# Designs tried in a protein design chat: VHH binders against PH domain-containing protein DDB_G0287875. Part 6

Target 1, 92 residues: PH domain-containing protein DDB_G0287875, of Dictyostelium discoideum (Social amoeba) (q1zxe2r132to223)
Amino acid sequence: SKGKSGWLLRKRPGRYDKLYSVSKADKYLRLYENEDTDNDPLYELSLENSIIELKQDLHLQLTLGNSERYIFTHESESEIVSWAQELQATMN
Short names: E, the ipSAE of ESMFold2; O, the ipSAE of ESMFold2 at other seeds; V2, 0.75 times the mean of E and O plus 0.25 times the DockQ between their complexes.

## First folded at step 2 (VHH; framework vhh_surovatamig_d1)

Design e06_50Y (from e06 with T50Y; at its last look DockQ between E and O 0.52; V2 from the best seeds 0.00; counts 0 for: pae O 7.6 > 2)
Fold by ESMFold2 at other seeds, look of step 2:
Structure e06_50Y (fold): chain B 92 residues (1-92), chain A 121 residues (1-121)
Amino acid sequence: as target 1 above (92 residues)
Amino acid sequence: EVQLVESGGGLVQPGGSLRLSCAASGFTFSSYEMSWVRQAPGKGLEWVAYISSSGSTIDYVDSVKGRFTISRDNAKKSLYLQMNSLRAEDTAVYYCARWDLYGEYDAFDIRGQGTLVTVSS
């Protein structure tokens, strides 16, 4: 994969957080507060031993090797599908 | 079946402390992010605190930061809320909730009856 960046909505109890998300071929998904990626990311999520599932309601579930779950979505169906493909490709 | 049972509420004076507990059963507790939510008389549900499945990520609503501490014990399948410096505004029924993976934007997965905290002079 050649990488992907863009906004995702991360599901939280009772709300969604808008996070600028960056995927590279290093098997990490990095989540930033905004597009200024010169700052440290809020989260660095290792995709090693992770499971990615795109649910029928267009929520993308990422289960990390440490069993923690992260749920993402987007208003655009094509965008969340593209993210699912990117993350799956990065793990391979 | 999934069960969440809250306890530890009571009547306390302003400035006092309480420790709430939530006993979980019927699911793999260590795989779920958890929250405390509360409902004041005549008001809607308000999210209070969040803890990730491992306990490594914690967040609070601004009004309780520095006063409340959320924690979990995955071996005992239990969630806790230590409440210090209590104020009248903290009076509410407190619920233990799973992070809602199934549903609508504002939904919490509440299964218990809650535990009443009353802060009164």
Scores: ipSAE 0.013, ipTM 0.297, lowest interface PAE 7.6, mean pLDDT 85
Fold by ESMFold2, look of step 2:
Structure e06_50Y (fold): chain B 92 residues (1-92), chain A 121 residues (1-121)
Amino acid sequence: as target 1 above (92 residues)
Amino acid sequence: EVQLVESGGGLVQPGGSLRLSCAASGFTFSSYEMSWVRQAPGKGLEWVAYISSSGSTIDYVDSVKGRFTISRDNAKKSLYLQMNSLRAEDTAVYYCARWDLYGEYDAFDIRGQGTLVTVSS
């Protein structure tokens, strides 16, 4: 994969959080508070042994190897599809 | 059979403290994100606090930040809510809930009767 950066909406109970998301083709997804990636990410998610599912309602479900689940979406259908493709490619 | 049993509610004065407990059984507790939700008399459900399955991510509704602390003990299959500096607005039935990731993103999986917290002079 060639990497990808951009905003994603992370679903929380009853709300969404907007996170600046970065894939660098190193089998990690890093989630930042803002575009200033010089700071430490809020989350550094290992994609090793993870499962990525794009649901019919255009929510991207990421299940990590430790069974923790993250759910993302985007207002643009093409953007969330592109993220699903990027994360699948990074895992390979 | 999935069970969630809340306890620890009661009557307290404003400024007081309570600790709520939730005993889980019939499912793999450590695999589920958990929340406390509450329902004030005559109102709908309000999400209060969230904790990830490992405990690595925690969040609160703004009105309780700095006063409430969610925690879990996966070995004991238990979820907790320490409530400090209680206010009248915190009066509600409190439920522990699984967040159902498998197809209902806004549904809380509430199975118990809840535990009543009443904050009154």
Scores: ipSAE 0.013, ipTM 0.341, lowest interface PAE 7.3, mean pLDDT 85
ESMFold2 (binder alone), look of step 2: mean pLDDT 84; pTM 0.845

## First folded at step 3 (VHH)

Design s01 (framework vhh_surovatamig_d1)
Fold by ESMFold2-Fast, scan of step 3:
Structure s01 (fold): chain B 92 residues (1-92), chain A 118 residues (1-118)
Amino acid sequence: as target 1 above (92 residues)
Amino acid sequence: EVQLVESGGGLVQPGGSLRLSCAASGFTFSSYEMSWVRQAPGKGLEWVATISSSGSDIDYVDSVKGRFTISRDNAKKSLYLQMNSLRAEDTAVYYCARWDLYDAFDIRGQGTLVTVSS
């Protein structure tokens, strides 16, 4: 896959967290507090043996191989669809 | 039949501590993100803390950071909330709740009352 970076909203109880997200060819999704990726990521999510589902309400559910789940969305429908496609391509 | 049963509430003085427990049954506890939510007298429901299915990702409302600790024991199907340095504003009925990602808190128990009073 080409790789992708940009903002995602992570769904939490009662709120959304805005996380700068980076997908690269190493099959990790890394989530950062802001655009400064020289800092350590808040989360490093292995995409190996993961499941991606984009639901009808435009929330992307990522289930990692260890069964941890992450829910993402975006204000832009085209962006969350693009993220779903990129993460799926990275897993293949 | 899915059930969550809270315990451990009581009357404590400001600065005191309590440990809340929640026993889960009727679902695969280890597959779900779990939360503690509370409702103070005359107020709405407020989220307090969340723990991921494995326990590796934990989050708190700002007012309890550094004072409360959420934990879980998947083998015992139990959720815990250690509450330290309790304040009068922590007075509430505390519920454990299952967060099934789409429906927010799709299941909660009957609650346990925490009263912080001098």
Scores: ipSAE 0.241, ipTM 0.551, lowest interface PAE 3.5, mean pLDDT 88

Design s02 (framework vhh_surovatamig_d1)
Fold by ESMFold2-Fast, scan of step 3:
Structure s02 (fold): chain B 92 residues (1-92), chain A 119 residues (1-119)
Amino acid sequence: as target 1 above (92 residues)
Amino acid sequence: EVQLVESGGGLVQPGGSLRLSCAASGFTFSSYEMSWVRQAPGKGLEWVATISSSGSDIDYVDSVKGRFTISRDNAKKSLYLQMNSLRAEDTAVYYCARWDLYGDAFDIRGQGTLVTVSS
């Protein structure tokens, strides 16, 4: 896949965390505190054996192979749809 | 039957400690994110802490950071909350809860255990 980077909102109970997100051809989704990707990511999520579902309310659920779950959204509908498509393409 | 059963609540002095436990049954505990939520008298539910299925990702509400520690034992199907340096504002019924990521709600919650912090 071509890769994608940008801000995502990660849903937690009672709040959203703003994370700079990077998807690359190595099939990892990496989440950073800010746009400085020379720093270590807060999370490195293997997309191997993962399931991606975009819900009707425009929240993207990522279920990792180890059963850990992450929920993402974005203020822009086109952006969260684009992220869903990019992550699905990366998994193929 | 799917259930969560809390224990460990009680009356403590300010500055004291309590350890809450939650026993899970009827579902694959090791596959779910678990949380502690609380409800103070006359107030709504407040999320306190969450732990991921493996235990690798932990999060707290700001007011309890450095004082409370959430942990889990998947082999025992148990969730814990170690509460140190308790304050009067921590007085609440504490619930063990399974977070429903899809519904943005806690889809399973125990009956709760009362924590009262007073002199």
Scores: ipSAE 0.240, ipTM 0.550, lowest interface PAE 3.7, mean pLDDT 88

Design s03 (framework vhh_surovatamig_d1)
Fold by ESMFold2-Fast, scan of step 3:
Structure s03 (fold): chain B 92 residues (1-92), chain A 119 residues (1-119)
Amino acid sequence: as target 1 above (92 residues)
Amino acid sequence: EVQLVESGGGLVQPGGSLRLSCAASGFTFSSYEMSWVRQAPGKGLEWVATISSSGSDIDYVDSVKGRFTISRDNAKKSLYLQMNSLRAEDTAVYYCARWDLYEDAFDIRGQGTLVTVSS
């Protein structure tokens, strides 16, 4: 995969959190509070042994190897589809 | 039988502390994100705190940040809420709830435990 960066909306109870998301060839998805990636990420998610499913309502469900789940969406359909493809391409 | 049973509520003075517990049974507790939700008298249901299945990801409503701590013990199938520096506005029935992230809903909730903060 070529890597991808951009904003994603993460589903939480009663709200969505806007997180700057970075996928690189090292098979980690890193989630930042803002575009300043020199700061530490809020979340550093190993994609190894992960499962991705893009639902019909355009919510992307990521289940990590440790059973932690993250649900993402985007206001742009093409962007969330692109993220699903990128994350799937980086997984083993 | 799938159930959540809360305990630990009571009457406490402003500035006091309480620890709520929730015992889960009938499902694989370690696979689910768990939350505490409350309902103050005459008000709607308010989400308070969430903890991921492993405990690595925790979120709070702004009004309780720095005062409340959510934790879990997967071996004991238990969820906890340590409440410090309690305020009158924290008075509510507190519910242990299982959050279904895909369904965007709490699919299991306990009977609740009443927390009253007054002099």
Scores: ipSAE 0.247, ipTM 0.559, lowest interface PAE 3.5, mean pLDDT 88

Design s04 (framework vhh_surovatamig_d1)
Fold by ESMFold2-Fast, scan of step 3:
Structure s04 (fold): chain B 92 residues (1-92), chain A 120 residues (1-120)
Amino acid sequence: as target 1 above (92 residues)
Amino acid sequence: EVQLVESGGGLVQPGGSLRLSCAASGFTFSSYEMSWVRQAPGKGLEWVATISSSGSDIDYVDSVKGRFTISRDNAKKSLYLQMNSLRAEDTAVYYCARWDLYGYDAFDIRGQGTLVTVSS
């Protein structure tokens, strides 16, 4: 896949966390506190054996191989659709 | 059907510690994200902490970070909250709850809760 970087909103109970997100050809989604990707990511998610679902309300559900779930959205519909497509392509 | 039974609350002095437990039954505990939610006197429900199904993803409300630790034992179908350095503002009824990820702020609270009172 071509890779993608940008901000995503991660759904947590009672709030959304703004995380700088990076998808690369190594099949990991890395989530950073800010755009400084020279720092360690807060989360390093293996996309191997993962399932991606974009729901009708434009929330992207990522279920990892270990059954951990992450929910993402974006203020821009085109951006969350683009993220869904990129993550799906990266897993293939 | 679904049962969640909280225990471990009590009266403690500021700076003290308590360990809360939640025993779950009637569902596949290991498949659900679990949370602790509290309600202080005269206040609404406040989310405190969440732990993912495997235990690898943990989050806390800012006011308890560094003081509280959420953990789970999937084999025993139990959820725990270790509370250290307790403050008067931590006084509340504490509930364990299943978090509905897709429902966003949906918490399935089934038990009576356990009362934590922090006073001198």
Scores: ipSAE 0.199, ipTM 0.520, lowest interface PAE 3.7, mean pLDDT 87

Design s05 (framework vhh_surovatamig_d1; at its last look DockQ between E and O 0.75; V2 from the best seeds 0.00; counts 0 for: pae E 4.2 > 2)
Fold by ESMFold2-Fast, scan of step 3:
Structure s05 (fold): chain B 92 residues (1-92), chain A 118 residues (1-118)
Amino acid sequence: as target 1 above (92 residues)
Amino acid sequence: EVQLVESGGGLVQPGGSLRLSCAASGFTFSSYEMSWVRQAPGKGLEWVATISSSGSDIDYVDSVKGRFTISRDNAKKSLYLQMNSLRAEDTAVYYCARWDYYDAFDIRGQGTLVTVSS
């Protein structure tokens, strides 16, 4: 499995935006407080039955199978595009 | 039917404490982020605190940090807000809210009134 790791800013409408250390492995997207992935993740998101959309404003929208929505951004256009491609490639 | 029922509000003196509860039904509570939001008289809706589905990620609005504690009991399908060192500016109707598909707070209950006054 290719996998991908890095930092993403999560847009949280009505709340403060929050920066997470993010790791994608197989069918899971895991969000961590920092780069130490030996600790338990803050979120373990199954990509099963998810919908991944990269919007024109470069907001990456992830809709989980349970209908929860997560919105991510990155300062680098190439990085957010790379994340969108990695997540979309998981949907066989 | 999704239901969220708040309780525990009341009248307290400045410096006092209250514990709010929210009983959830009609959905898989353990799978959703939950929040407390409030509306003070004559003001808009203000986010207060959020807790992730597992309880591992917790955030507060700056004005309540160190005074309020959000917690959840997934087995009981309940959300809590322990409020300490209450101030007059904490006077508001408090609602528990689910993070909804439409990327917004899903507020279903009538809320619980907290009045901090002498």
Scores: ipSAE 0.526, ipTM 0.771, lowest interface PAE 1.7, mean pLDDT 88
Fold by ESMFold2, look of step 4:
Structure s05 (fold): chain B 92 residues (1-92), chain A 118 residues (1-118)
Amino acid sequence: as target 1 above (92 residues)
Amino acid sequence: EVQLVESGGGLVQPGGSLRLSCAASGFTFSSYEMSWVRQAPGKGLEWVATISSSGSDIDYVDSVKGRFTISRDNAKKSLYLQMNSLRAEDTAVYYCARWDYYDAFDIRGQGTLVTVSS
């Protein structure tokens, strides 16, 4: 894993949230309100014991070890595929 | 069999309060994000509030922020909506819903009617 950062759309019941997402190959996914990552993240998600699933509709389902689910997508197919690869790589 | 049973609705005056409850059974309640959705007379479904499976992530439609509080008790398999400062526009049938990313909202109950009028 080389790390990755970029915008993702998080599917919420009722809407999408746009979150600046950062992986630093440390088994965490950090989600920020904006690109200023010197601020605290809105979410710091441990990927330990997580499951990554890229669905046919190009939604990325992340199921954490504590059973919380996060659903992401992106306008670009290549971007969401790249995120799936990054998250899987940081878990390995 | 998945069941969601809403209760706690009634007739209240503007400015009044109600607490809605949803009793869940037949599924692993603690694994699902849960929502309240409502349907005003003659209208479609409108999302009201959502709470994550652990209860740590909560969101509301703008029109109810500061007036409604969603909560859950995973041990009792129950979802709640505390509704304060009720307005006529809040009049609706309120439904408890599961969310699965394959569909928008999974409604299984009959709902509970909230009527806000003088």
Scores: ipSAE 0.218, ipTM 0.560, lowest interface PAE 4.2, mean pLDDT 89
Fold by ESMFold2 at other seeds, look of step 4:
Structure s05 (fold): chain B 92 residues (1-92), chain A 118 residues (1-118)
Amino acid sequence: as target 1 above (92 residues)
Amino acid sequence: EVQLVESGGGLVQPGGSLRLSCAASGFTFSSYEMSWVRQAPGKGLEWVATISSSGSDIDYVDSVKGRFTISRDNAKKSLYLQMNSLRAEDTAVYYCARWDYYDAFDIRGQGTLVTVSS
């Protein structure tokens, strides 16, 4: 599809969790335990009424319409920038 | 002014239970991810648990998983920590805090002392 899939690091207190992340241009970001996306995702995050911000330290902050906040990053600057672009595009 | 007031601490025997409360004021409580942190005598701060603004996403330090339950009531602007199966190493002053992704905890209260001893 015209979405994006790949690993992201999700910031938690004192650690990062590695999540297989999938955008299908349906205004959702789905986070999986591993690459087997036939299983149910751990999270299905609606991007409607959300705010997507790429911070100066290359952490991508996603604030959902219900004020839930998810913070992502990646080792590769180009990859996290690409994710920010993808998530912004799927919101349209 | 942002205020966070902890209560519910006390002296309990090992294996006992306590329920901690935190009363919030001076900010939009329902917009903030909240944490419990603790400081054992002579030690630094240790993160204990975090709950998302809606209450749907919860995380704990490994040493308390299965024993402690964090919860919140956004209508009452309150944060809670149910502490079961308490152990001596849980002895600490417990604080509630706002959490941000830099692992900075915004502590405003005096905390509430939990002492677990025979």
Scores: ipSAE 0.278, ipTM 0.628, lowest interface PAE 3.3, mean pLDDT 89
ESMFold2 (binder alone), look of step 4: mean pLDDT 87; pTM 0.878

Design s06 (framework vhh_surovatamig_d1)
Fold by ESMFold2-Fast, scan of step 3:
Structure s06 (fold): chain B 92 residues (1-92), chain A 119 residues (1-119)
Amino acid sequence: as target 1 above (92 residues)
Amino acid sequence: EVQLVESGGGLVQPGGSLRLSCAASGFTFSSYEMSWVRQAPGKGLEWVATISSSGSDIDYVDSVKGRFTISRDNAKKSLYLQMNSLRAEDTAVYYCARWDFYGDAFDIRGQGTLVTVSS
């Protein structure tokens, strides 16, 4: 069972939001305000019928089945690559 | 072709309210994140508010939090901005805009609607 947790930067118009991110075997990406995952997540993103693209500038584009789009990055290249691989592996 | 048409701007006194509307055509409105962007006299473009394609995720610039409300109606292909407790600093041309993830920019915006907050 793989799974991954850690901080991600979510790109918004004119800024980045820092979100604690959790991927588990249930095919959801959950985004939290901080590391206390006993609290409700700010976002629960179903990965079913989703598309992941890691762009050359190290921004990870997630397109959900409902056509909503999320863009993530990280200061560490190895971390954003690891996230891309984890999310792709979790999708069917 | 892709088109966004804003309406609802006008002259209002400080503390007043206005509701802006944006009608979209030429693209699948329900698939895109939409924003309101403004340009005050002599200044650059400032992002104001964003709403996700389904309407479930909403964000505002700090200066308008608690005063402005963004909403959308995908069936009507329309975007709205309810502006309450208006201040002189809110005076600007307001644009309806489509967010372009690749360009880190708004790839399509309308002609704008002028909001003047003055006594």
Scores: ipSAE 0.218, ipTM 0.534, lowest interface PAE 3.7, mean pLDDT 88

Design s07 (framework vhh_surovatamig_d1)
Fold by ESMFold2-Fast, scan of step 3:
Structure s07 (fold): chain B 92 residues (1-92), chain A 119 residues (1-119)
Amino acid sequence: as target 1 above (92 residues)
Amino acid sequence: EVQLVESGGGLVQPGGSLRLSCAASGFTFSSYEMSWVRQAPGKGLEWVATISSSGSDIDYVDSVKGRFTISRDNAKKSLYLQMNSLRAEDTAVYYCARWDYWGDAFDIRGQGTLVTVSS
């Protein structure tokens, strides 16, 4: 019943990468190059033991259980807030 | 004292190879995403490569893909850059850097190591 799909911008040094992002009940965030999810995802991120923080500048920091960090944003404030809520609800 | 100490630079002919090392101290190296950045003579800083804290996520600037390999050893608190098929355009001072996501800047970098590629 839980789930969200849509584009996110991933912050990297000097740029943003557009990634089609999918969160499902299996507690993984999967990031795809484009909307064709029949292809393998570029990243499969386990949300178990993860920490999510939405910063004041509307960048969402995801820290995985293995200490890997992913920084996301979106042009829409309501959309990045919605992603933060979805990922928080999915985490243990 | 927080330090990053680079080594391994030198003079090499086009097509040659060098391996750069960076020794980190004074912070929890295994918790940070690390990068190599370079500055060619008379130019600005250019990001070269990044490796995540666990080593599972790696990224390169297009001009070095297939030629350079970034790696890390968290037990030794060390970062490496294997540089193959070197070109004159790779001539630069290479810096080991900790990336500051919030400032979109490299937080801590060492003294650098000079790589000169010439015939």
Scores: ipSAE 0.235, ipTM 0.548, lowest interface PAE 3.6, mean pLDDT 87

Design s08 (framework vhh_surovatamig_d1)
Fold by ESMFold2-Fast, scan of step 3:
Structure s08 (fold): chain B 92 residues (1-92), chain A 118 residues (1-118)
Amino acid sequence: as target 1 above (92 residues)
Amino acid sequence: EVQLVESGGGLVQPGGSLRLSCAASGFTFSSYEMSWVRQAPGKGLEWVATISSSGSDIDYVDSVKGRFTISRDNAKKSLYLQMNSLRAEDTAVYYCARWDLWDSFDYRGQGTLVTVSS
């Protein structure tokens, strides 16, 4: 029904990567190097058969249907909560 | 019982190459990100390289970029590190490590010693 775009921090060993993130009605989460979404995304993540969990420390775990896992966070609590809600709605 | 068993270490001259292997058992290898970490004599653990569960996403510490290549074979439950253009500073015990996103490196093996010396 709706989409969302904005910056997310992706957790990696020893660091966080800042990625411009876009969710649309086609059930993909696309992660870009910057706000120029006319460029190819670095990642295209199918949300079909995915599982999400937002932890109390405000990290969002996304497990894709192929078992790949992504951890996201944001400096703003309201923003990471909003992302969790949008991704969950897209999966339903 | 989670087990990770490294092999392939040895003595090599500067500029030489080695290939490290890690055999995994006791867990669903294809579901986890895997890493190589190392410990030089008298130093702490240093992360070297990570590969995602499918193999599509790979990262290296800056000092090994262009020289080392991490790879995996999910059917064989094995992780590899191809090390080229080895330097004296690469001398360390190398560990295969399972990366759990919440608990960082929750398991690692016994290690394999790499000595780069003339």
Scores: ipSAE 0.132, ipTM 0.461, lowest interface PAE 4.2, mean pLDDT 87

Design s09 (framework vhh_surovatamig_d1)
Fold by ESMFold2-Fast, scan of step 3:
Structure s09 (fold): chain B 92 residues (1-92), chain A 118 residues (1-118)
Amino acid sequence: as target 1 above (92 residues)
Amino acid sequence: EVQLVESGGGLVQPGGSLRLSCAASGFTFSSYEMSWVRQAPGKGLEWVATISSSGSDIDYVDSVKGRFTISRDNAKKSLYLQMNSLRAEDTAVYYCARWELYDAFDIRGQGTLVTVSS
């Protein structure tokens, strides 16, 4: 995969969290508080044995191998579609 | 059938502590994100805390951060809420819920009443 970095909105009960997201060839999605990736990520998600579903309402549901779920969206349709494609390519 | 049974509520003075429990049955508890939701007298439902299926991802409403602790025991199919430094504004019926579809909560029990007063 190409790798991808950028902001994503993570759905939580009652709110969205803005997280700087980084996907690399190592099959991890790392979520940071801001663009300073020298800091530790808030979340380091293994994409092995994961499932990605992009829903009709443009929310991307990532189900990790341990059954934990992460729900993402973006204000730009093309960006959330691009993220779905990148994460799927990284998993394969 | 899906059942969620809350317990542990009671009357406590400001600054006191209570531990709430939820016993789950009728579904694969370890596969679901679980939440505590409360309803104060005359108010709507308010989300309080959520814990992921494995227990590694936890979130709280700002007003309870540092005072409440959510935890789960998947082997016992139980969800817990440890409530410390209780305030009058924490008075509510507390419900155990499955987090479904964004902000939808599947509430099945009668809840447990927590009253914080002098």
Scores: ipSAE 0.281, ipTM 0.576, lowest interface PAE 3.0, mean pLDDT 88

Design s10 (framework vhh_surovatamig_d1)
Fold by ESMFold2-Fast, scan of step 3:
Structure s10 (fold): chain B 92 residues (1-92), chain A 118 residues (1-118)
Amino acid sequence: as target 1 above (92 residues)
Amino acid sequence: EVQLVESGGGLVQPGGSLRLSCAASGFTFSSYEMSWVRQAPGKGLEWVATISSSGSDIDYVDSVKGRFTISRDNAKKSLYLQMNSLRAEDTAVYYCARWGLYDAFDIRGQGTLVTVSS
């Protein structure tokens, strides 16, 4: 995987959180409050033993090895598809 | 088998307090975001509060902010809702639910009835 950075919307009950997301070859997805990645990430998600599912409504479900789930979307269909492909490539 | 069992509901007067509990089993409780959802008589399901797997990220519906507190004890596999300053409009069956399972709230229990009435 080549890595990817950009904004994602994380679906939570009652809201969406806009998170700056960074995927790198170390098999972690890191979620930041904003584009200043010199700050600590809010979430550091290990992609080892994870499952990626892109649903028909263009929400990407990430199930981590510990069974914790994260749901993401994007206003651009091509971007959420690109994220699904990048995360899957990083896991493999 | 996934089980969620709510308790702690009852009849209380306006301004009163109740503490709801949810006992979870059959899954890794500490890995899931948990929520409280309610259904008032003749109404649909309304999300009330959510707590992240670690407990660090908490959200409430506006009508309960400052009155309700969601908490969890991962060692006991338990979720709680402390309800203060209760109002008649808080009358509902309260359910605990896992967030994100099958793209929705996963409600498994019978719920616990909270009635706020004089």
Scores: ipSAE 0.096, ipTM 0.436, lowest interface PAE 4.3, mean pLDDT 87

